# VH-VL binders against q0atu2, part 90

Target 1, 119 residues: q0atu2
Amino acid sequence: MLDKKARIRTSREYRNVFEKGKRLSGRFLIIYYVENALDNNRFGFITNKKIGMAVIRNRIKRQLRAIVREYQGQVKNKHDIVLVARAGIGKSSFEGMEKDYIAIMKKAGLFARNANKID
Below, E stands for the ipSAE of ESMFold2; O stands for the ipSAE of OpenDDE; V2 stands for 0.75 times the mean of E and O plus 0.25 times the DockQ between their complexes.

## First folded at step 3 (VH-VL)

Design vb16 (framework fv_ivicentamab_arm2)
Fold by ESMFold2-Fast, scan of step 3:
Structure vb16 (fold): chain C 119 residues (1-119), chain A 119 residues (1-119), chain B 110 residues (1-110)
Amino acid sequence: as target 1 above (119 residues)
Amino acid sequence: EVQLVESGGGLVQPGGSLRLSCAASGFTFSSYDMNWVRQAPGKGLEWVSAIGTAGDTYYASWAKGRFTISRDNSKNTLYLQMNSLRAEDTAVYYCARGSYWDETLFDYWGQGTLVTVSS
Amino acid sequence: AYDMTQSPSTLSASVGDRVTITCQASQSISSYLAWYQQKPGKAPKLLIHKASSLESGVPSRFKGSGSGTEFTLTISSLQPDDFATYYCQQGYSYSDVDLTFGGGTKVEIK
């Protein structure tokens, strides 16, 4: 579970990331990211109906939060990051989503090279 | 302000081709899904095609194989290549932006460009 | 396919009237329905999303309701600016299924 402080919650905060941030796409995920003026990282999650039924979207959202939580210690501080699930994510495994997340974050320069999974 | 301006419409013979353009301004174009929606004279709205932020494309079943949607984020421009045109393709073609939270909804529209397919 | 049926196709009304437009989906679309307003010669304008959520700047006299297969748009006190054609749209479909609009309801002056 992510701490309340680590969540992007308002439409204005999401809009700021989309309008001012950089974009990087992966196989199942797109990230939008921008440096913030806070002392911590914040994450947002978008799972649209192209993914599937509410049950599938809720599962994906829960799994993405778990992945983000597990790797949050490897993310460079002071960033707002929004994860947008692509239509094909509903057919992905948890491991597939995890690998895509790590790859995108490394490409974005938000992860240390050779970063390992945190306990 | 958000602006979408379509161009490229005109009179074309059955079997001919046209390429429509939509120039976007006033928002971060690369952050939004973009759509084409058409309306035959005196008739209702009909969704044609969508392109996502990662370049993923979606088509109405009747448009597959004949129409190709594309985007150029460096020019803030959306395109629709229309081939093998038929009389029933006669319509005003609107460029429409996918909504921020739900890309299947259209929060901003252009003025439209008229395509007339006639011999 | 999610066929969308609107009724009535045409409605005559006076300023100050309460008007109700109905939209029926051929299969359940949950709450994934939007309403648009289109004036002659103009592009449509999004009014309501997720069946009942009003868009910013849209007057409170517009109200959406419903879920599943039956939806309504109500204008509680019709204004001169409200004479237009209204369309419902389902946004429930998956990536390979067409998005569909209702046939439209023209609200004209009596």
Scores: ipSAE 0.006, ipTM 0.561, lowest interface PAE 12.6, mean pLDDT 85

Design vb17 (framework fv_ivicentamab_arm2)
Fold by ESMFold2-Fast, scan of step 3:
Structure vb17 (fold): chain C 119 residues (1-119), chain A 119 residues (1-119), chain B 110 residues (1-110)
Amino acid sequence: as target 1 above (119 residues)
Amino acid sequence: EVQLVESGGGLVQPGGSLRLSCAASGFTFSSYDMNWVRQAPGKGLEWVSFIGTAGDTDYASWAKGRFTISRDNSKNTLYLQMNSLRAEDTAVYYCARGSYWDETLFDYWGQGTLVTVSS
Amino acid sequence: AYDMTQSPSTLSASVGDRVTITCQASQSISSYLAWYQQKPGKAPKLLIHKASSLESGVPSRFKGSGSGTEFTLTISSLQPDDFATYYCQQGYSYSDVDLTFGGGTKVEIK
């Protein structure tokens, strides 16, 4: 799925994003993001019980990781980004989540150009 | 290092109230779902309550209306307010952290605090 | 609620034995089952998630298998450190539906 270096793993790393980062809300997603001092981007994912049953939450988390992986080349370098799923995401399609992700990343100024996804 | 330390347990009469606390350290508390799990003397594990990163809550069916879970992210502390206590509520109460990648899993636990409900 | 039935309740074994513990769910929980180990006087420790995925630092002699309603935890070549009580837990439940544990299996010296 995502390269190990592209994942936020420690409580300290999450703390930094929440304390120092900016917040931006989309239809199904909230992102918290902050510039890091590394040579790469790192992503974190949060899904909680308000979304629905464990099967739904785990599907959503997997789908969000897949979306992030697909578009990681479009994200401006040197950022830590945490995606938080909103309650309504359980009613979304994969395409709906993907469109929301692209829209929110563009609004945040984190996408350099149009999505490069093909076939 | 992740640490969870419970406190507030003790002897209480049936119908009484008690408030448990769990002090968290070594991780970004606000980024994790938290749970209470109990264990009656010589018996098995029983899930009590959940609180998510967005403040959403769930309760075991038998705990609804009597128990209230809450958190204070500024103090890195989880709480369980227990009202209308019964003899069958006698148990060691554990504070447990929901795993980052699957919030229904409990990856770190405190040492537990004993609650005894007896006349 | 998803009732979790664990068997046996107590298991007597010797070091080097192969031990198998069974967990049954009252309804399908797909692969959303975890196994925990609890030693006397201590809090439980997560061993396995998603039925078969071993947690970091857990010895490879622990193996989980199963899906749907029937799951097993196998300990190949039991070690002294493995005498403990083991619990299964379903993580399939919807919000507003209880998370449930099995009744536990105590693995003790024969």
Scores: ipSAE 0.006, ipTM 0.551, lowest interface PAE 12.9, mean pLDDT 84

Design vb18 (framework fv_ivicentamab_arm2)
Fold by ESMFold2-Fast, scan of step 3:
Order: structure tokens, then C-alpha cells, then sequence
Structure vb18 (fold): chain C 119 residues (1-119), chain A 119 residues (1-119), chain B 110 residues (1-110)
């Protein structure tokens, strides 16, 4: 699992990623990403109320964290990355979210072309 | 040494309002989801509300419109504004640190503050 | 809704006994279940997360198991400090109407 130091924490840090970062959209996900001055990656997750009820939003948030954790070794180091779930994500399968994440990360140049599951 | 200290509980009449505070120390407050959980006398635990690291909030259905959760990261303090209080809101209210990364749980709890709603 | 049903509600036991508490979710929660211990007049204390992962400082006599909808907490050799109320809690998702916590199991002296 990603440790707590690998999390984007403050509204200021989220704002920095949104204002200075690049944006790419996928089928179920939007990512915002920017290089950081640390020696590790940090991730943020946003599941807006438009996705659905708390039950659905929390399920999606956990599934996204699990996906990010599984592929963290494939991600180019020294980036702050925020994942924003799109409204349609609530109807996707875990596999569908995973495929979308891999596709977006490859497109962003943050990910190896033939990324495999970690462990 | 993680510490959570609740305050603001007391006796209030039905229809009244009360604001609870939770002072946090010993950890990076802004990095954690924070929760309020209550327990009526002789009853079990009941989740009340959550506020995430990005400021996203959610509430138990019975709390919506009456309770407002908020946080001040500069003061390491969590708040619960309670309005339109009812006799059934009588409980010990606990401040609890949440989100063990990819699950919702409560790894540290305060001692609680008693709210009594009585005419 | 994720209803959490815990049984038994009360359990009488002696020091040295093996105690088993069960928790049932109305829908699959994978392995995202936590167990808490609460002593009278005190706040709950997290014992186990993700069904079977012991928290630091929790004695090895406490063991969690299960996945999906059926979970158990076992205390292999009950000690005096273990007389308390135990709660399960689904860590998978929360809902406006769902009982996030089980109803509790009070482990008391015979």
C-alpha cells in the first residue's frame, strides 16, 4: 500500500497540481500531474458527489488507490499526480478502471508502455 | 504520540445548537481524513460525518441539513456544528482519525464529549 | 445498504477460554473490515484492520479472519484485560443509512 507520505495533503498542494500541471482525460479518469522536488511520487484522489452516493464514491476511491498502489513501481519518479473520477466511473468494473489508468499513464509518458501488475 | 481532545459538549434543549471541537496533536493533521462517531448511552457506535484531506464532506442521512463538519488545518482542529438538536442526539461524541490509506477505519480516538439534549 | 450483523450480543467466558465473535455484512466488503475493543467508560481502540492485520502492540492471541460477507474475531486464550465490548466495522464504504459498525459483542466474566 502507498504510505501516507506519498499522499497529496493540503489544498495548497492540490492547487499547485491543478494550476501548474498538465491534464489528460480518459474514459473514466482525468489526471493532473506536475514534477515535484521530492524523491518520490505523491498521489491525490478526488471523487466528486456527481459520481453518486457515498457508498459508490468510497468504493471507487478504494479501487483507484488499489490500482495506483499496484502499478506505483511503473510510474516515473518525482511527480505529484491527482486522479479525478469522472461521473461515469460508478458504472465501470475494477478491470475497466485499471485499463483506463494504464492507458492514461502511458499517454502522459509517466508509465512504461508494457506495464505489468506489481506482485 | 497521537492525541485527540474533544470539547464543547454539554446540556442543551431540543431545537438548540452546539459546536464541538477536537484538538489534534502528534501527527500531520492535514494528511488525514477526520471523523465524528457517536454513542448513545448503553448503545453501540454510530458514524456521524467525515471530512477528507481535500475538504470533501459526507454525513449519515439523519445528520444531513442539521450537522456541519469542518476543519482548520492551521489550528489542527476539527469541528462539528450541530443544529436542530433532538433528544435522540444525546450521546458521547468521539473525534476519530480515519482513512488507513485505502479503507475507512478509525485508528485513533479521543476520549469523547457528552452531549445531552433534554428539556 | 451495508448492514453489519454481529453475534452473539453477549458472551460469558472464563480466563483461558477461546472466544469467537462473528460479523456478517449484507453485501461483500472484500477484506475491508476492522475490529475494535471498547472498555467501559473508554473510547474504542483499533485492534485489526483489513480483516486479519493486527495493529502494533495488539497481543497475538487476537486473530481476525474472513472475507466477503463473513468474518470472525478469535481470542485464543482470554486474559483479564480482554473483558470488553468488541465491534466490527466495514471499511469498504459508508452510506447515509448503513450501520457502519456491528451491534457489538460484550465479553463478560462467567
Amino acid sequence: as target 1 above (119 residues)
Amino acid sequence: EVQLVESGGGLVQPGGSLRLSCAASGFTFSSYDMNWVRQAPGKGLEWVSIIGTAGDTDYASWAKGRFTISRDNSKNTLYLQMNSLRAEDTAVYYCARGDYWDETLFDYWGQGTLVTVSS
Amino acid sequence: AYDMTQSPSTLSASVGDRVTITCQASQSISSYLAWYQQKPGKAPKLLIHKASSLESGVPSRFKGSGSGTEFTLTISSLQPDDFATYYCQQGYSYSDVDLTFGGGTKVEIK
Scores: ipSAE 0.008, ipTM 0.575, lowest interface PAE 11.3, mean pLDDT 83

Design vb19 (framework fv_ivicentamab_arm2; at its last look DockQ between E and O 0.14; V2 from the best seeds 0.00; counts 0 for: pae E 14.7 > 2, placed apart)
Fold by OpenDDE, look of step 4:
Structure vb19 (fold): chain C 119 residues (1-119), chain A 119 residues (1-119), chain B 110 residues (1-110)
Amino acid sequence: as target 1 above (119 residues)
Amino acid sequence: EVQLVESGGGLVQPGGSLRLSCAASGFTFSSYDMNWVRQAPGKGLEWVSIIGTAGDTDYASWAKGRFTISRDNSKNTLYLQMNSLRAEDTAVYYCARGEYWDETLFDYWGQGTLVTVSS
Amino acid sequence: AYDMTQSPSTLSASVGDRVTITCQASQSISSYLAWYQQKPGKAPKLLIHKASSLESGVPSRFKGSGSGTEFTLTISSLQPDDFATYYCQQGYSYSDVDLTFGGGTKVEIK
């Protein structure tokens, strides 16, 4: 599980990302990202209730957290990043979600140049 | 104040059908997952079914094929259609609001309605 | 499947006693565990969520702990109002997996 300091937790923090950050859309994910003044990255996760019931949304959240955790060390520092799950994500495999995450993060230029495990 | 009021319980013969209702008030009904949980006399709690905000449904493994959960958001009402009822289906049936934050749990419960299946 | 096993099934105690109820999951459910209190003829009441977070209005004598597969509900000093049946519930389910409760623990007066 992600370290507490690596998580966006307050409504104010989320609003800051949405208002000041950039937005990129993938197949299954939308990311909002903005530089922060911290020494670490923070991640937030949004799953719209339109995606489905809680058991589905919770599964998706867990999967997204796992993906983020896997690649956390390869992301450029000092960013707040919010992942918003799109409606179709419920039908996606874990691998599909991972690929989409990687693609979006690459497009955003958020991966470090020396990142190792990047498809 | 959140309120859930079940109705429709009663005596039914084996093989019979019954439709339960749950009237919700005090919250935005359409924004929450809703569940049915039952409790046989002197026994524990047993989850029956869930319906999400997108209208998606899921059932306990034993309930599939005989029980149907549905909702009418315009009436703030949850339903449970029970078919091919058996003696072992005798129980108090509770409607319960689902999800607290990002957890799959039941934060509000109705008073329950008794269903008795007997010849 | 996430089978939930509670122990003991019945517990006799006196007012002022320290009471401990355990809940075991057949698989890891992280911290997604809730505790409920149910009194005779009443609907269950949510006490604790996320294994250790007390619901509003729940006395501080109630404490939830644990993660993974082992969880505990502790009542530091049993009060007359605490005699009831307690249930744990796993909230870690995936779609097509039953949301499951423990078998319950009846705390009765000694």
Scores: ipSAE 0.649, ipTM 0.887, lowest interface PAE 0.8, mean pLDDT 93
Fold by ESMFold2-Fast, scan of step 3:
Structure vb19 (fold): chain C 119 residues (1-119), chain A 119 residues (1-119), chain B 110 residues (1-110)
Amino acid sequence: as target 1 above (119 residues)
Amino acid sequence: EVQLVESGGGLVQPGGSLRLSCAASGFTFSSYDMNWVRQAPGKGLEWVSIIGTAGDTDYASWAKGRFTISRDNSKNTLYLQMNSLRAEDTAVYYCARGEYWDETLFDYWGQGTLVTVSS
Amino acid sequence: AYDMTQSPSTLSASVGDRVTITCQASQSISSYLAWYQQKPGKAPKLLIHKASSLESGVPSRFKGSGSGTEFTLTISSLQPDDFATYYCQQGYSYSDVDLTFGGGTKVEIK
């Protein structure tokens, strides 16, 4: 589960990300993202009926939240990010969604570069 | 004004190859999913392939293994590499933009390029 | 596969007529159906999405309806610019299935 402060909560906040943000699509996910004026990142999740029945959509949303939480420390500070599940997400496993998330976040420049330890 | 201009069509023998191009202008090409859709003479529309903004691809079941979709965001250009062409591949090939919010909707189309596969 | 069956394949009508085109999906696609209009020698144009939502600039005489497996496109008072071929398309899924269009309905002048 993500902390309350890390969640995009209102329709107005979602609309801001969509109107002002950049869009990048992966195999199973689309992200919309914009820099915010806060001290933290906020995430939103959209799973529409194209994905399948409510039980499938709820599973996907739960798994996406778990993935985001796991990698929260890798995300560059001060961004609002909305994840939208694509119509094809039914092809994915948990590992597949995780790989897609990492790939799209890296491509967007939102993941911190791991510095090689020299000493 | 959004414009999509296809090129590369022509006459090719069965078993041959062709590479189609689609030059995009009037919008931020890198922010949109792109599609190829074809139409055989006097027949209906048939979806061929999609490429997302991260470069991930999906294909119609009949196109897998023979057709490859790709994009070059620096040139605002979409490509379709077609190999092992058959008479049944004779069609006008359209470049089509996936709508920003819903990648399954084709909101802008080029005028198409004719591919004729004949001996 | 989500087979899309469109009827009739050809329809003859006069200016001012009410025209109705039907589209049937082999499995439920909820409301994720789009309609396209194609004039001879030209590319298709997106007309309606989500079964009933008109695209910007589309005249109000066009109306989409339906959900699940049965959908209709109605033109309440046919105009000269409406003689075209119309296609429905399922946008519900491309997960393990192809995106599919109906076979088309050609609206011809009587």
Scores: ipSAE 0.220, ipTM 0.787, lowest interface PAE 4.0, mean pLDDT 88
Fold by ESMFold2, look of step 4:
Structure vb19 (fold): chain C 119 residues (1-119), chain A 119 residues (1-119), chain B 110 residues (1-110)
Amino acid sequence: as target 1 above (119 residues)
Amino acid sequence: EVQLVESGGGLVQPGGSLRLSCAASGFTFSSYDMNWVRQAPGKGLEWVSIIGTAGDTDYASWAKGRFTISRDNSKNTLYLQMNSLRAEDTAVYYCARGEYWDETLFDYWGQGTLVTVSS
Amino acid sequence: AYDMTQSPSTLSASVGDRVTITCQASQSISSYLAWYQQKPGKAPKLLIHKASSLESGVPSRFKGSGSGTEFTLTISSLQPDDFATYYCQQGYSYSDVDLTFGGGTKVEIK
């Protein structure tokens, strides 16, 4: 699991990312991201009702948290990052979500280039 | 039809400078990492530099400090500024597109531009 | 850190021959190995990614295999269009180490 310090928790924190941050879209995800004044990254997750019922939304959210945790060591520090699930994400496999996350984070320049590929 | 067309090569004296250009067409240029790869006459391929979709860059160790990669997404153009040129820099310089999902794969190449560094 | 050694450097063969080219990495690169074909005066062309996955439009006579440190490219029945130089390339690590190609294998007419 992500450390509590690595979570975006308050409405103010989410609003700051949406209002001040950059936006990039992938196939299944949208990310919003902005530099923060901390020494660490923070992550937030948004899953809306159009994705499906609460059980499906909670499963997607947990899968996204697992993906973020796996790659958090590769993410450049000092960023607040909000992942927003697109409506079609429910049809994606875990591997599809993971591939999309990697691609969008690379496009955003948020992965450090000194990382190896995952095995 | 993906096309990459390099230009700006030519004869230059040691210590001189050249700026290479690569005109891209047939794809969304801003969505792809772009690379320079060179090949000395009769020799193998040698990676030179990469620029990512967010403008982040990296260089082969021998190119750092002398070469600068850049891009202008409004002109669909990749650049390589080469300074302090040496005889060892004589090569055909290729523009290469990084594959969308794995930017370490070069899925399209230009035909190259020859740089000759000679007294 | 991921040096690629390719062998043989030159190979003479006839149309119809089975040709095998090898590539050895100095450290494990899992399956992140690509193969490129280059004809004289032309740019390289990507043939195979992830050790064994053929690119679209590549003839099925090309087959890649291997993982870890040892990889092969096999052409099951050499055609006139296949006389070229072949390069392997590691795609496992791209941090501050150079993206590394093998030295090439030139496949010539016997």
Scores: ipSAE 0.007, ipTM 0.615, lowest interface PAE 9.6, mean pLDDT 86
ESMFold2 (binder alone), look of step 4: mean pLDDT 89; pTM 0.914
ESMFold2, look of step 7: ipSAE 0.000; ipTM 0.544
ESMFold2 (binder alone), look of step 7: mean pLDDT 89; pTM 0.915
OpenDDE, look of step 7: ipSAE 0.623; ipTM 0.877

Design vb2 (framework fv_ivicentamab_arm2)
Fold by ESMFold2-Fast, scan of step 3:
Structure vb2 (fold): chain C 119 residues (1-119), chain A 119 residues (1-119), chain B 110 residues (1-110)
Amino acid sequence: as target 1 above (119 residues)
Amino acid sequence: EVQLVESGGGLVQPGGSLRLSCAASGFTFSSYDMNWVRQAPGKGLEWVSIIGTAGDTDYASWAKGRFTISRDNSKNTLYLQMNSLRAEDTAVYYCARGSYWDETLFDYWGQGTLVTVSS
Amino acid sequence: AYDMTQSPSTLSASVGDRVTITCQASQSISSYLAWYQQKPGKAPKLLIHEASSLESGVPSRFKGSGSGTEFTLTISSLQPDDFATYYCQQGYSYSDVDLTFGGGTKVEIK
C-alpha cells in the first residue's frame, strides 16, 4: 500500500491543495491537485458522511488507496492530489471506481505519457 | 502536543453502569475519529468502539446494546457509557485517536482508566 | 471475521539479537496491518502502518513485511528499549466484523 511519504497527512497540506489547486470531477470522484516542491507525489482521501456510515466510508477509502497504489507509477511526479468521494460512490463497484479514477487522471493530464507505451 | 486523559473508571458490581470520559487537548478534536480500546489485566488489546467526526458510530459485536460512544466537540471530550457490566468487562479502557486519514490507525493513546467489575 | 493470530506469545532475547514476530490474518487484509509496542504500565505506541511503513521517530532496526494473510515484525538488533509486548492489528475493515488485534508477543530479557 501507499508509503507514508506518498500521503497527505495534515489539514494544512489539504488546505493548500484545495485553495491553490485545480479541480476535476468524475462520476464517483472529485480530484483536487497542485504541483508540489517535493521529489514525489502525495495523495489524500476524503470520504464524508454523505457517502454513508463509517463502515462504508472505511471500505471505500481502502479501495481508493488500492487503486491509487496500482497506478502510482503512471502518475506524473511532483503533485499533491486529493481524492474526494462523491455521494454515489457507495453504490459503485471496485471496477467502477477504478475506471473513474483512470478517466479523471487522464483528463487532468496527470498520467505520464511514457506510462501508456505498449510493449 | 497531543494529550488524551481518561477518567471515570472504578469498581462496579455486575449489572451496574459507568461512564468514562476522555479529555483531549493539543489538536483540533472535531477533525478526528475517536476510539475506545480496552485491555483486561495481563491480556491483549480489544477494540470497543469508534465515533466519526459526524457522530457516526460503530461497535465491537460484543459491545452492541450495552455500550454507547459519544463526543462533545465543544468540550473536546469523548465518552463511553457502559451498561449491564459483566466480570468480563474488567479492563483498562484507553481513549485512542484515529489517524487523520485512516481512522483505524491509533496514533495517540491516553494513559487508560481501570474498570473493575466485581462483587 | 478477521481473526488475528500472533506468534510466539512470548520470546526471551538478549540485547543485540535479531527477533521476528509473526501475525496471521484469517482472510486477506491486503497491507492494512499496523504494529504497536506496549511497555509495562504504559499505553501502546504505533510503530508501523500499512505492514511496512515506519512511523516518524521509530528506529530503522524495526522492519515490517508481508501482505495478504501473513505478516512479520523484525527487530534486527534488539536494544534495551525494545523489551516490550508487540501487537499487530488489522485495519482493513470493520464492516459486519470487529477491528481486531493479535494476542500479543512479549519480548523479555533472557
Scores: ipSAE 0.007, ipTM 0.573, lowest interface PAE 12.2, mean pLDDT 85

Design vb20 (framework fv_ivicentamab_arm2)
Fold by ESMFold2-Fast, scan of step 3:
Structure vb20 (fold): chain C 119 residues (1-119), chain A 119 residues (1-119), chain B 110 residues (1-110)
Amino acid sequence: as target 1 above (119 residues)
Amino acid sequence: EVQLVESGGGLVQPGGSLRLSCAASGFTFSSYDMNWVRQAPGKGLEWVSIIGTAGDTDYASWAKGRFTISRDNSKNTLYLQMNSLRAEDTAVYYCARGSFWDETLFDYWGQGTLVTVSS
Amino acid sequence: AYDMTQSPSTLSASVGDRVTITCQASQSISSYLAWYQQKPGKAPKLLIHKASSLESGVPSRFKGSGSGTEFTLTISSLQPDDFATYYCQQGYSYSDVDLTFGGGTKVEIK
């Protein structure tokens, strides 16, 4: 689960990311991202009806939050990032979604494996 | 301002090949999904293909195996390689930008380039 | 495939008329329908997305409505600039089906 301060919650905040941010598409995910003026990263999640029934969309949303939480320490600070699930994500495995997330974050320049290395 | 300019259209014989180009300007090309949409003379609109920012592609069922979409972000250029052309491929081919909000919406279009397949 | 059927294929109207165009999807597409306007010799222009949301700069006389399988585009008071062909498009899925446009509705001078 993500802390409340790490989540994009309002339609206005989502709109800001879409209007001012950059976009990068992966196999199952699209990310929109922009630097923020806060001291932390914030994440948003969109699972539209193209993915399937509510139970599938809710499962995908929970899995994406878990992936983001696991890797949030590797994400460059001060970004608002929105993940949009593509239509084909419902047939993906958890590992498939995780690999796609890592790949697109690295390609966007937002992800560094050694970001958490204290030494 | 956003501009999309297609080129490479012309007369080609059945069974031939042709490569279309679309030069983009006025926006961060690498941040948008790009599409090709065609329109046969006097007929309606027909979606051809999409390419995402990560290079992921999808095609109309009739285009698979014959058409290849690609992009060069360093040149801000979209391409469509068309092989094994048939008379029914005669159409104006439009370059269209996928909307930042939803990749299935085409918010900006070029003026199109005419491809005529005839002996 | 999601078949998109527009009616009528052609309609004749006068300036000031109220014009209604319908679009029928073969399966539910929720509210993921867009409307485009195409003038002769020009590229299409996005007018409405998500069934009822007007694009920036589109006059308020254009109104989209509907959900599921039935959708309408209404022009409340037709202007000279509105004589064009209108297309609906499903944006619901392209994962295992093609993105599809309706056949178009030509709005021409009576």
Scores: ipSAE 0.007, ipTM 0.587, lowest interface PAE 12.2, mean pLDDT 85

Design vb21 (framework fv_ivicentamab_arm2)
Fold by ESMFold2-Fast, scan of step 3:
Structure vb21 (fold): chain C 119 residues (1-119), chain A 119 residues (1-119), chain B 110 residues (1-110)
Amino acid sequence: as target 1 above (119 residues)
Amino acid sequence: EVQLVESGGGLVQPGGSLRLSCAASGFTFSSYDMNWVRQAPGKGLEWVSIIGTAGDTDYASWAKGRFTISRDNSKNTLYLQMNSLRAEDTAVYYCARGSDWDETLFDYWGQGTLVTVSS
Amino acid sequence: AYDMTQSPSTLSASVGDRVTITCQASQSISSYLAWYQQKPGKAPKLLIHKASSLESGVPSRFKGSGSGTEFTLTISSLQPDDFATYYCQQGYSYSDVDLTFGGGTKVEIK
């Protein structure tokens, strides 16, 4: 469950991740990430109008939160991570978004070496 | 068409309790953060509480311990349980949807339901 | 907390007038400010988000500007439908502090 403590909510917190963090692009997702001082991970989610109408963007945000929640125990602690949906994500399946998330998190070094099984 | 319809308001004695409901239609309720905002007679707007898509909640500092926000996605309904009511809680209570762009901005509002706390 | 102060609390204007409403934040909120319109007996309506982005269906005579601590809502040529109370809201600080609205500005007939 991504409760209040695990979510980036303020624009100041988002700005910190964008300014100080590293950027990594996947097929459907971009992540910005930086180590924090809070002893827990926090996640932010951004979907742009170019993705589609509100219904599509909110479905994508919901699905991304579900994916993050599923794999939260495998993410290295003490990081603020913002997921930005790329144009074209609306054509992806849930499985496609999940695979892209796993791939970019592994490439960023944010997942434990053997935490995820390749399907 | 997005619709939010509040109910449950009425007259209550100081120290009493009320449960407000907000019936949502015209959008995928489970994909949106939902809010309660109140307005005392002749006064301005005051944020009460938010509930996110993951069930995360937050409250105005004065509402903590007395008010509880909840949602039932199977019924497309938002709730506000209000306990230990005081005369200063007298207000019209609005159900408001967090916008697609920013969940802390309110793009659709219900008509409101009046809560009067008086002897 | 991020206190939001609106000025003036009330203004009298005539149809065709240029109306300016100011919103001051106690600390910088970047561009994360919204403007709402409320007519008597009705729920508020979102007009502008992120300081200057006009909502769909809102007339172009409404313009938002500003960043940091000082924000302005301008109605370039006031119409009869525009007599209402206007509220600003900060969406910047939300986790450790309450979301806050300004006290409102009532635009009434001169």
Scores: ipSAE 0.006, ipTM 0.542, lowest interface PAE 13.5, mean pLDDT 84

